# VH-VL binders against q58428r495to569: the designs that were tried, part 6

Target 1, 75 residues: q58428r495to569
Amino acid sequence: SGGKDINYIEVNYEIKKGSLFPPGFVDCNENISYNDEVVLIKDDTFLGIGRALMSGFEMKKAKHGALVNIRNVKS

## First folded at step 1 (VH-VL)

Design r03 (framework fv_remtolumab_arm2)
Fold by ESMFold2-Fast, scan of step 1:
Structure r03 (fold): chain C 75 residues (1-75), chain A 122 residues (1-122), chain B 107 residues (1-107)
Amino acid sequence: as target 1 above (75 residues)
Amino acid sequence: EVQLVQSGAEVKKPGSSVKVSCKASGGTFSDYAIGWVRQAPGQGLEWMGGIIPILGTADYAQKFQGRVTITADESTTTAYMELSGLTSDDTAVYYCARSYEDSSGWYYFDYWGQGTTVTVSS
Amino acid sequence: EIVLTQSPDFQSVTPKEKVTITCRASQDIGSSLHWYQQKPDQPPKLLIKYASESFSGVPSRFSGSGSGTDFTLTINGLEAEDAGTYYCHQSYSLPLTFGPGTKVDIK
């Protein structure tokens, strides 16, 4: 399953609870909407779960500010 | 046919611990989060915590932190909730419930176990 | 923690009448509000997810609306089998919380 139909957000660092900001952002599913639950991945590895603070389309264009509230982090 | 089947009723003494099981069938266990919700007699619903098996992480309500441990065994598709330091205030029906749909954290609870009655008495 | 309040606490309704139950959140939770029905000696059953989306197999007389802090569950034409307690639940932030419940009885 997985694939590009899930609410994925690709990041470039080992995440911690808190916020995802643009420097840590790589790519995402554009169909993500504000307040959606999202899955954070790095190099095809699940890292954690968060909540979107803007649409996926907006995340790809953002230059500053928090993109996602990171809620759960895998060990 | 999705089912969550819980272990049977328990009668426990104050100060002891109880471990309730929740066996999932009819769906992919690792694709869902399993939450635990309790209900004291005649009272409302209270979330205790839950586990996201694919992430290997558990979350707990602050009220239960230090007393509750939630685990999952993917090989047997079973989640567990262990509550320690029992008092009469812990007398309740304990439910496990599945969070759907993409294994993406805490959502609505779509299917519930039948409940496990835990009675704490001297 | 996000506190949910429900009104009314109790409502006794004539069959086929319209029932309205409200849920208010202590802060903005977007659309992350879900509704459950619980009958005596049974586990809760999901009715409505994300404020307005009907769960599979739920009768069309149940509908949900609202966003932000104010949410409503409506039963258009109460049936005898609808007697029970209705709970709202937020999944916006941890800890997950439920409203205190609204008990609906049939006259």
Scores: ipSAE 0.000, ipTM 0.625, lowest interface PAE 15.3, mean pLDDT 84

Design r04 (framework fv_remtolumab_arm2)
Fold by ESMFold2-Fast, scan of step 1:
Structure r04 (fold): chain C 75 residues (1-75), chain A 123 residues (1-123), chain B 107 residues (1-107)
Amino acid sequence: as target 1 above (75 residues)
Amino acid sequence: EVQLVQSGAEVKKPGSSVKVSCKASGDTFSSYAIGWVRQAPGQGLEWMGGIIPMFGTADYAQKFQGRVTITADESTTTAYMELSGLTSDDTAVYYCARDEGYYDSSGYYFDYWGQGTTVTVSS
Amino acid sequence: EIVLTQSPDFQSVTPKEKVTITCRASQSIGTSLHWYQQKPDQPPKLLIKYASQSFSGVPSRFSGSGSGTDFTLTINGLEAEDAGTYYCHQTDSLPYTFGPGTKVDIK
C-alpha cells in the first residue's frame, strides 16, 4: 500500500549531520533493516538521508543509543 | 582523534556539591553520548548516568537520582556531572567516557575514557 | 537491574599460561557484554566489545566468547603487562552495570 515501501523515519526536530537518538524519533517503516539507506521526514517534509543502525522494529522499542547515522541534510 | 580531558582534583566538605567537567574533541561531541562512571578506593566500577549532548537528554542510575545532574554545553564541547549532598561514601575517582555512536538497540560501549577526577569528601 | 558476577575473584598466574575469566548475567543480555582492563591509577581500557569483537590495537592473545547469560574472556599466553583488573560490562538495559572485577597477578 501507499508509502509503506519507502524506508522512512519520522522525526520531531530539524535535523543536522550526526546521529538520531530516541528523543528525536517518532515512527518508521517496520521493514527497515540494519545498514539500509533511510529517508528522514518531519510532517511529510523531506529533511535528509541517513543509514540505519538497527532494524525498524528495534527503533520503535529503543530507549537509548543512536538509531540512524545522519549523512546528508537538505539545505 | 579522540581525547576527553577532565577537570582537576577536588576536596569537599560533607553536605557540599561538586561539579566535574569533561571536555571532548570538537569533531565528535555532537555525534556521541557521554557516560559517567565512578570508582571508590579499592572498589569496582559504578555507572552513574549519561547524556546525549545534541538533545540534552540524560539518564541516571536510580541510586543517584535526585543528587546527580548531568549536563552538556555544545558551544564548549564540554559535559558536566554535578553531585550534591556529598558524604564520605562519595569519595571516588570520577570518569567520563565516550559512546561511539554505532549502537545496537541494547545500548553502547565505552571506547575512550577521560583521565579521571579524584573527589575527596572529608570533615 | 541486571547483576553481573565474575569468576574467579583473583588469579595468580605464571607468564605464558592461559587465563580464563567468566562473567554471568542474572538474565539474558544477548551479546551486549564488553570487557575492560584496568591497571593501577589508570582509567579502564576497552578490550572486547559485543562479547567477541576485538577493539582496535588490542593484542590478539585476548579473545571473548559467549551469549545470553554466560561469557568468557580468554588470554592465551599471559604477558607481564597483562597484570590488572578485568571488568565485564552490560549494555542490554538501563541501568548499565559492571561485574565486580577479576584481579590477575603474575607469579
Scores: ipSAE 0.007, ipTM 0.644, lowest interface PAE 10.7, mean pLDDT 84

Design r05 (framework fv_remtolumab_arm2)
Fold by ESMFold2-Fast, scan of step 1:
Structure r05 (fold): chain C 75 residues (1-75), chain A 123 residues (1-123), chain B 107 residues (1-107)
Amino acid sequence: as target 1 above (75 residues)
Amino acid sequence: EVQLVQSGAEVKKPGSSVKVSCKASGGTFSNYAIGWVRQAPGQGLEWMGGIIPIFGTTDYAQKFQGRVTITADESTTTAYMELSGLTSDDTAVYYCARDTEYGSGSYYAMDVWGQGTTVTVSS
Amino acid sequence: EIVLTQSPDFQSVTPKEKVTITCRASQSIGSDLHWYQQKPDQPPKLLIKYASQSISGVPSRFSGSGSGTDFTLTINGLEAEDAGTYYCQQSSSWPYTFGPGTKVDIK
């Protein structure tokens, strides 16, 4: 329920295990820290779980490189 | 074909330190995670830690925390593992290995392995 | 930390027979399990990643299955070159851990 208190990352595509790169990234909770477990969502729908490779603040500014390691994808 | 080439065998005295190198050739280095795994004679495999050079991040297994330091030099495409306070229990073959997944940010599955470096700790 | 156990410890197999090796995790690891083969005086070689995904250059006789806590590596028609020790490894949580290994010899 508390969207902004969740370690959320908004994406613009149907995810698969692997890496999230900047073109697939929309927004996130800035309070995410490196190595945090994160929840990947698209249009308010839960897609899966990953692990942050940088802070949420850094993700919003990143122009290249992997942002999140996508570990578990909802079927 | 990507290859990891490690430094040669070392014989060390108890209480000393050893620094093993792992040079990547034939492909991209910085975007792959590099893990370090050791194997004592006749024993199984043991994770020590790893580094993700592009992010400058390291992770160490609790057993080695405070004794192990893992570094990387992107200009020479070389990763290093330094282990201090050596005892006879540190006699092992030390391997470096690279994750299968470009930009994974972790050491999940290791496809490319170094040939191993034998470290013998004896007085 | 997550503990992995493997069964059997040792298996001696006639060429062309089917070999089954199991790996059990102390807690659920999803599909974050990988299989390696190690021959004497050689580094490990990755055979299967994420429980069931094939690796380029690995013969098709190797396959993996399972999820959660129970995983299986199958060699469908063992060849002489397949003698070695097989290890499972989990990457669900740090520190990553390996199973104790299963040694496979040819009769």
Scores: ipSAE 0.000, ipTM 0.636, lowest interface PAE 12.1, mean pLDDT 85

Design r06 (framework fv_remtolumab_arm2)
Fold by ESMFold2-Fast, scan of step 1:
Structure r06 (fold): chain C 75 residues (1-75), chain A 124 residues (1-124), chain B 107 residues (1-107)
Amino acid sequence: as target 1 above (75 residues)
Amino acid sequence: EVQLVQSGAEVKKPGSSVKVSCKASGGSFSSYAIGWVRQAPGQGLEWMGGIIPYFGTADYAQKFQGRVTITADESTTTAYMELSGLTSDDTAVYYCAREGDYYDSSGYYPFDYWGQGTTVTVSS
Amino acid sequence: EIVLTQSPDFQSVTPKEKVTITCRASQSIGSSLHWYQQKPDQPPKLLIKYASQSDSGVPSRFSGSGSGTDFTLTINGLEAEDAGTYYCHQSESLPFTFGPGTKVDIK
């Protein structure tokens, strides 16, 4: 399973420090674990860095609640 | 376990360029920022810049902007720092270091893993 | 850029004594301050992150405190292996900056 070891989370909006909730979530690497450092992207553009509040698998199924603490936003 | 292994020592002439490599293993390469920090003999630590390999986005300290280029190759899990226009003031040990670990702060991350350092000597 | 200052610049102590190193920032950095130990001809090693959190495997004699502009690293009962230079580092904003270092030596 020769995929890259990338902790990416794809979002659909311009992010700010705070929380990522399900309406802003598009997709992610399922191998992300709770408390992992993650990178937030939109259309392959780096937007920022955060901390996972659940596994990547759980994020794909979540209907409510915070998925990621967004801590640093590029510019 | 994350390891960062740097290229070997170099002796360079004034006005030349040097390119130092930093090969990462044992963890996520593409998603974590790799910074470059130098240390002149007997002096303190000075941040030069950093890159997030997945996006190829680099940030530079203003002092080095225009002379430093930081790049990454995801296929070989290797980051590079190239410094041009070398003078004797660039004689230093150059370290790569990975940013991480995060915890409920408003800022960026500490450097949790460091390469062994690459000694660059600039002499005529 | 944020300037960090450290005191003292040098301290020579006997084993088992308490060592206190201070780091002051030119502006508030919240808790985004980290402490590193560097031994001769070795890279720095992370000791304390986010002002007060011990990094994995760091001996309990090392502790950190502070917030805003004033920070302290304490070594309670210095051991021989603790000789080295200690640097503070702020990660609140770019460019990242380091303090000038405090050299701790054994008498």
Scores: ipSAE 0.008, ipTM 0.696, lowest interface PAE 10.2, mean pLDDT 86

Design r07 (framework fv_remtolumab_arm2)
Fold by ESMFold2-Fast, scan of step 1:
Structure r07 (fold): chain C 75 residues (1-75), chain A 125 residues (1-125), chain B 107 residues (1-107)
Amino acid sequence: as target 1 above (75 residues)
Amino acid sequence: EVQLVQSGAEVKKPGSSVKVSCKASGGTFSSYTIGWVRQAPGQGLEWMGGIIPIFETADYAQKFQGRVTITADESTTTAYMELSGLTSDDTAVYYCARGEDTAMVSYYYYGMDVWGQGTTVTVSS
Amino acid sequence: EIVLTQSPDFQSVTPKEKVTITCRASQSIDSSLHWYQQKPDQPPKLLIKYASQSFSGVPSRFSGSGSGTDFTLTINGLEAEDAGTYYCHQYSSLPYTFGPGTKVDIK
């Protein structure tokens, strides 16, 4: 199965530079580590890149706080 | 100046549905959490669910799952709570409440600081 | 789901007396607890957020403390306008739940 090593984070909205918080989060690759570069995707569409502020496993459990610093948004 | 104004009292028959509206004015709507809480006569507060309008994703208390639908319309700054399959146990005052701007910092964690006046729903045959 | 219990259920107090209300959670909620005050025929009002942070405009006689499973709301010098029902509310885990309430009356 291809692409399972990609540091993807699935979101439910059109992102802007800033932070990703739990309400905008849908799912992610659990193998993401703190400080990894991550790819933000919505409905299989690439939206931008960010930097992980916690592990992917922790993101799935997070109830509050910033999950990702969104650095670049595709224009 | 920030206010939530709810729709008027409803009298419903068992088995019917009710849809309560909550219109926000005087402040930010889209990024705030809108929660719904009910209170049966002489009883305590019961959280039903909530939504953050910009995300269009609602959370529900399990006991209401399948009967309650919470939605929001950003263009009219109005949130809705629809409850189906009504029984006499659903007779209560239904409140909407707005949390601090949680979409940017946390979900549901800043407390509900602005409340609607409440909507009385009476279910009787 | 997380169950909150409050003690006492009811308290009748003289003005200027100290009131202590306890809220206990069935499992740890860290500091994810808010306190609300409700007066008859009115919606609740936020009093304390995150266990110990006073909401803006709340009189200094109100204070909150605790973490984990045991939380306390203190009113140091009850005033007549403080009569009402006090509820704790947890945001640690869905579904978010309220305590059963503590009614405070003035003698």
Scores: ipSAE 0.006, ipTM 0.621, lowest interface PAE 11.5, mean pLDDT 83

Design r08 (framework fv_remtolumab_arm2)
Fold by ESMFold2-Fast, scan of step 1:
Structure r08 (fold): chain C 75 residues (1-75), chain A 121 residues (1-121), chain B 107 residues (1-107)
Amino acid sequence: as target 1 above (75 residues)
Amino acid sequence: EVQLVQSGAEVKKPGSSVKVSCKASGGTFSSDAIGWVRQAPGQGLEWMGGIIPIFGTADYAQKFQGRVTITADESTTTAYMELSGLTSDDTAVYYCARDYSDYEGWYFDLWGQGTTVTVSS
Amino acid sequence: EIVLTQSPDFQSVTPKEKVTITCRASQSIGSELHWYQQKPDQPPKLLIKYASQSFSGVPSRFSGSGSGTDFTLTINGLEAEDAGTYYCHQSSDLPYTFGPGTKVDIK
């Protein structure tokens, strides 16, 4: 891809389908809005895609609850 | 609103291969999975495999592994299913379907019109 | 693989009567069971997802219930347009599998 407006979310673990919770969250693009499609990355590796359950700004402040619905994981 | 439009009917000889296309129109393609399901005359539904276009990696039912290849082209929003080594047992209607994921998992929410493949000598 | 069985295999029903179709899984699948309707020479159409959630635009006479291994699709007041074959489908594990289908005709 390579576009500067990618809706990325950086995680700290190998993901699977389900939900991303705050302990697995590292950082994200603040321009993410509720219900946006997001790409999940670890280091510089693409891991999968999901759907945002809140804005990127809210994700950075969240202490509990699901942040992203993880739809698809690269095998 | 999205539609899946499949290629037309085909008549093939035993031992040949067939490649069916499935074009998504009117919506996103890359992040939704596309599954392939076939139905022999008067029979039920049988899952063959599926692909998530952005990953480029397909999953196959064991029965078809080695004979089926599922691919996707994001630039044309088209998925393909190629089945080789055809026999009369492969005569069926072949469907593509959007394997949509939400919070709880996966389901087929949108189906193509089907492609009839007839294998006869 | 997970095997799905359906009963009955065929049912002929008077208009406005209640139709009950059951689907049983060979192992627990939680609520990852979906119901489709197929009319002759048409692709399947999603009716119920996750055992009990109605898909958008589906008439309220269709409902689903169950969890684990035993699931039911109910049509409360069959209409003429409901004639067709009904399939259950599990998405809990690969490979995905379908039930053998239940054909519903109207008298």
Scores: ipSAE 0.006, ipTM 0.668, lowest interface PAE 10.3, mean pLDDT 85

Design r09 (framework fv_remtolumab_arm2)
Fold by ESMFold2-Fast, scan of step 1:
Structure r09 (fold): chain C 75 residues (1-75), chain A 122 residues (1-122), chain B 107 residues (1-107)
Amino acid sequence: as target 1 above (75 residues)
Amino acid sequence: EVQLVQSGAEVKKPGSSVKVSCKASGYTFSSYAIGWVRQAPGQGLEWMGGIIPIFGEADYAQKFQGRVTITADESTTTAYMELSGLTSDDTAVYYCARHYDESGFLYAMDVWGQGTTVTVSS
Amino acid sequence: EIVLTQSPDFQSVTPKEKVTITCRASQSIGSSLHWYQQKPDQPPKLLIKYASESISGVPSRFSGSGSGTDFTLTINGLEAEDAGTYYCHQSSSYPLTFGPGTKVDIK
C-alpha cells in the first residue's frame, strides 16, 4: 500500500543474523505469506533479507515467537 | 515477458567514467533487487553491488567502494551502474541481473541483461 | 567475505556420461547456494537455486545437492548443448560471491 508493494518488514533496530521477534517489529506488507523472502528496512533504509515464518497479517498480531529468520545483513 | 535490456558497448579512455543502463520490463520494477556483475576477458564472475529501487539504497562490494555508484529510476524502470577512474583492468562485460523474488525462496539471479562490453584503452 | 572454491577447474566428457562439479564454501552458508551455466558470449543462466531446487525450463538432468559448506551439481547424461562454464554463487551474506567456475567440454 502507498508505494510499498514489496515484501517489506519495518524494524526498529540494527539487525543481526538470527530471528526477528515482536519487540523489534514495526509494520509489514499484509500480503506476505509463510516462507516468503522479505526485505528488512528501518526508516526507509535497507538492512537485509529474511524469510517469513508466518503471514504478514499474523506478524501484525503476534505477541511472542520468531516472525522472520534473518539470513543476510547489509555490510 | 520479463526482460532486462542494457545499453550498448562503450570504448573509454583511462581516467574517464562510464554509465551503463539496464531497462526492466514485464514485472514490478520497484519490488526486485537489481545486481551488477562483471566479467573480464577469460575470467569469472564478480559481483559489484546491487540496489532495491523502492528504497533507493545500494550495497557495494568492498573492491569497488568509492568508484561505483548504482542508482535506479522508477519512472523509467531503469537501473544504472556508473564506474569512475577507469583503467585497463576495468575492461569487461558488465551484466545487470534481477536477484530476489516476491514469491519467496528465490534469492538467486534469475533474469539477466544481455551484457555491455566496456573497453578501456588509450 | 565468503570464498567459494570449485573442482574440477576443467572436465572433458563423452556425451551421455555423468558430470559432477563440487563447490566448497569457506564458512557455512546453509542452503544459500545457486548454480549457473554460461555459454560463450551469453549471460549466465540460473540452473539450480537453494542447493537443490529446480528451475522451470531447465532440463531434469541437472540436479543439485549439499548444505553447509559442501555442494554438488550433477548433470546426469551430458548433452552437446551442455558445454559451457558452471559457476556456484552464495547469497548467505554480503558481498555476494561466485566460485571461479568449472569449464565442461565435449569430447
Scores: ipSAE 0.008, ipTM 0.636, lowest interface PAE 12.9, mean pLDDT 84

Design r10 (framework fv_remtolumab_arm2)
Fold by ESMFold2-Fast, scan of step 1:
Structure r10 (fold): chain C 75 residues (1-75), chain A 126 residues (1-126), chain B 107 residues (1-107)
Amino acid sequence: as target 1 above (75 residues)
Amino acid sequence: EVQLVQSGAEVKKPGSSVKVSCKASGGTFSSYGIGWVRQAPGQGLEWMGGIIPEFGTADYAQKFQGRVTITADESTTTAYMELSGLTSDDTAVYYCARDLPEYYDSSGYYEAFDIWGQGTTVTVSS
Amino acid sequence: EIVLTQSPDFQSVTPKEKVTITCRASQSIGNSLHWYQQKPDQPPKLLIKYASQSFSGVPSRFSGSGSGTDFTLTINGLEAEDAGTYYCHQSSSLPWTFGPGTKVDIK
């Protein structure tokens, strides 16, 4: 819930440590760059943090592959 | 500790289908991906596709699109790879492999194949 | 599809010598390159992940380096047990692809 100016990534499932892949991806801030720390949210709820494996622009176009390393998950 | 145990060797006729199983033990089945890689006699490694059981969604190499189906059954902790329309070019050893970093791997990358099944030999001959 | 090429195709080396295997990608893959060893009638075994990170339990004589398009696997002091085929693998973009392999034999 931080608005569109944070490094947010919207997902559609309960995340676990691991990778975020395209089926779980909904949307993101396009200004995210490779290796940025990102905030994972679902329906405006903070779920955890990860590290971007590509730019936010590329994430929106990706059909396959890991988008984010999910490092910390809110218990 | 995770082990992957595959089903036994198969001999098939051209035009038939084969379904290979890969049973995971140790660790949480839904916490990692399973890839399928084949190797024809004397040849290199070829990725066919993979599945992440949590999503239930499989990805396939385009070369196998329409012929391969990868599924997972969480209740039996087993992944499957079914290949249809077999020809002699499909004679190979078929491997399943886990694509998840080690529990405390700080890199966080998830596509290296760290644990492999023993392989299933599929022979297609008339 | 990202194409990986390996050199050399084959090399026969004396025990204790240094072995260098090169893997080149058709486009930049960052550090998303992994190295495997395969012995006859066995599944591949992961040696090096993400260009330079040694996998657990792998002998220290194995090391990896490189980024972008050019990668190297080095075996510093080859042992008899190291005979086998070495493959590089990229996980930068689907479909995942492997190099054609480099066979290393002992003289």
Scores: ipSAE 0.000, ipTM 0.623, lowest interface PAE 12.1, mean pLDDT 82

Design r11 (framework fv_remtolumab_arm2)
Fold by ESMFold2-Fast, scan of step 1:
Structure r11 (fold): chain C 75 residues (1-75), chain A 121 residues (1-121), chain B 107 residues (1-107)
Amino acid sequence: as target 1 above (75 residues)
Amino acid sequence: EVQLVQSGAEVKKPGSSVKVSCKASGGTFDSYAIGWVRQAPGQGLEWMGGIIPILDTADYAQKFQGRVTITADESTTTAYMELSGLTSDDTAVYYCVRDYLEGSEWAFDYWGQGTTVTVSS
Amino acid sequence: EIVLTQSPDFQSVTPKEKVTITCRASQSISSSLHWYQQKPDQPPKLLIKYASQSFSGVPSRFSGSGSGTDFTLTINGLEAEDAGTYYCHQSDSWPLTFGPGTKVDIK
């Protein structure tokens, strides 16, 4: 699919390695699947990469628990 | 000045639980992550888990999953670590640690004075 | 989990000597390595963060270097107050892990 159709996850804070939780989550590509590599962005800025712990659809509905394991953070 | 002030030493029986407090002062509590690190006598440092207060969610090292609960109360600027099912292997000094939230990784810039927990029959 | 190893495990040093402590990671951690000093009966204190960035108030004799798997903490001109145990800590991967420590004593 398209050139900009990436496994993105939009967050509302400067990320740290560890877990992304629902309060830090803004939006994501619904096509993300469990265990996919994901790209974390804030205000169109690339912040880092992680691994999805659930589907993108599930992330949008999640109220508790870790959504993403954040692996690499841009320096 | 930045200070993390922990609750006092405790002696516990096997099978009981302990709850250690960490009161933060000198700075905006919600701008920091608070973690917990323990050190058994004569041993090194072991990560237990941490909380980012503004996210209201704690993350735990796998070894402690199911036994540890980390919470924070922003109104009193106090973090808590409760460890249940204590055994003699849990005898250690427990430290709370701070990390600046806007940093990209966990680097522990300030440490509490430590709370000694002794588990014995 | 990422395993950190430190060398030496113990060093007894004459004042003003240069001390070098090495930390090796079992896999690459980029620059996500931090150094702490712990004196007897005291909590650890941050010395160096992100391999080479000095924490505020830390004496200039302390410096850090390295990336990937091999990291070094250098004390250029050891002073009596520097006696203690030095720990490395990685923040690249969850769970966070620490090295076993290097004890530095004054002769």
Scores: ipSAE 0.006, ipTM 0.634, lowest interface PAE 12.0, mean pLDDT 84

Design t01 (framework fv_traxivitug)
Fold by ESMFold2-Fast, scan of step 1:
Structure t01 (fold): chain C 75 residues (1-75), chain A 120 residues (1-120), chain B 107 residues (1-107)
Amino acid sequence: as target 1 above (75 residues)
Amino acid sequence: QVQLVESGGTLVQPGGSLRLSCAASGFTFSSYWMTWVRQAPGKGLEWVANIKQDGSEKYYVDSVRGRFTISRDNAKNSLFLQMNSLRPEDTAVYFCARHEDWGYYAFDIWGQGTLVTVSS
Amino acid sequence: QSVLTQPPSVSVAPGKTARITCGGDNIGSKSVHWYQQKPGQAPILVVYDDSDRPSGIPERFSGSNSGNTATLTISRVEAGDEADYYCQVWDSSSDHVFGGGTKVTVL
């Protein structure tokens, strides 16, 4: 049961194509694997699609470097 | 070589049902999203449905929701479209296509299409 | 954002440049892909992610995307380029969206 069944990544800003870095990262599904397609959300609003550059578990620990390549942005 | 081959298109009466198949070869089928795209005679391309690599997510264009069901069998490298309650406006060539795993929702490989005609 | 507008037709002489536009609100924030379809054949991908080419597609095919307009450019056009061309994006509200298509006539 749950809202964490999807490959979500929660961010704290309006995204653009490019990279997601740790300061913009809030939380994610820990089961995300390297190269998974991920959905980026802010306040439960869908913002876009990206590719994971590391596991979700590693994203939560990362202090620097790109976490996700952002490919498609809504609006 | 990488190929998608479709089958099942035929003439069917309004209200009827039909199942389309798409056979994949030459690539790791289970690593790709699969999609059905249709094209009515003399008209443009219209996305119909897509299915995630493991079959866990399925999406449909509004006009076919509740009538069409997309499914896949990764062990047999096969994609299916079950079409129920067919209408004349469903008449089209139906293509299967893959979304490359590294892509940006682009369809890099397409089948040759199978013609579905819905007419009395 | 759920509608992509293409001109219905473009005529171009051999050796000249054809430009096909794809209009959509904020389309520059999306990845645009382009497909070529010849009569009786399946579409083939000619440009993806705005400006990249699949292996085997000649360099005379190029793309751009900014603001409200994406463009497919075919330079040094050949008779074999005569086809219908479609743009496509992914949209969160509509999933995959195709433009209406542009018939390119080489004459």
Scores: ipSAE 0.006, ipTM 0.678, lowest interface PAE 10.6, mean pLDDT 87

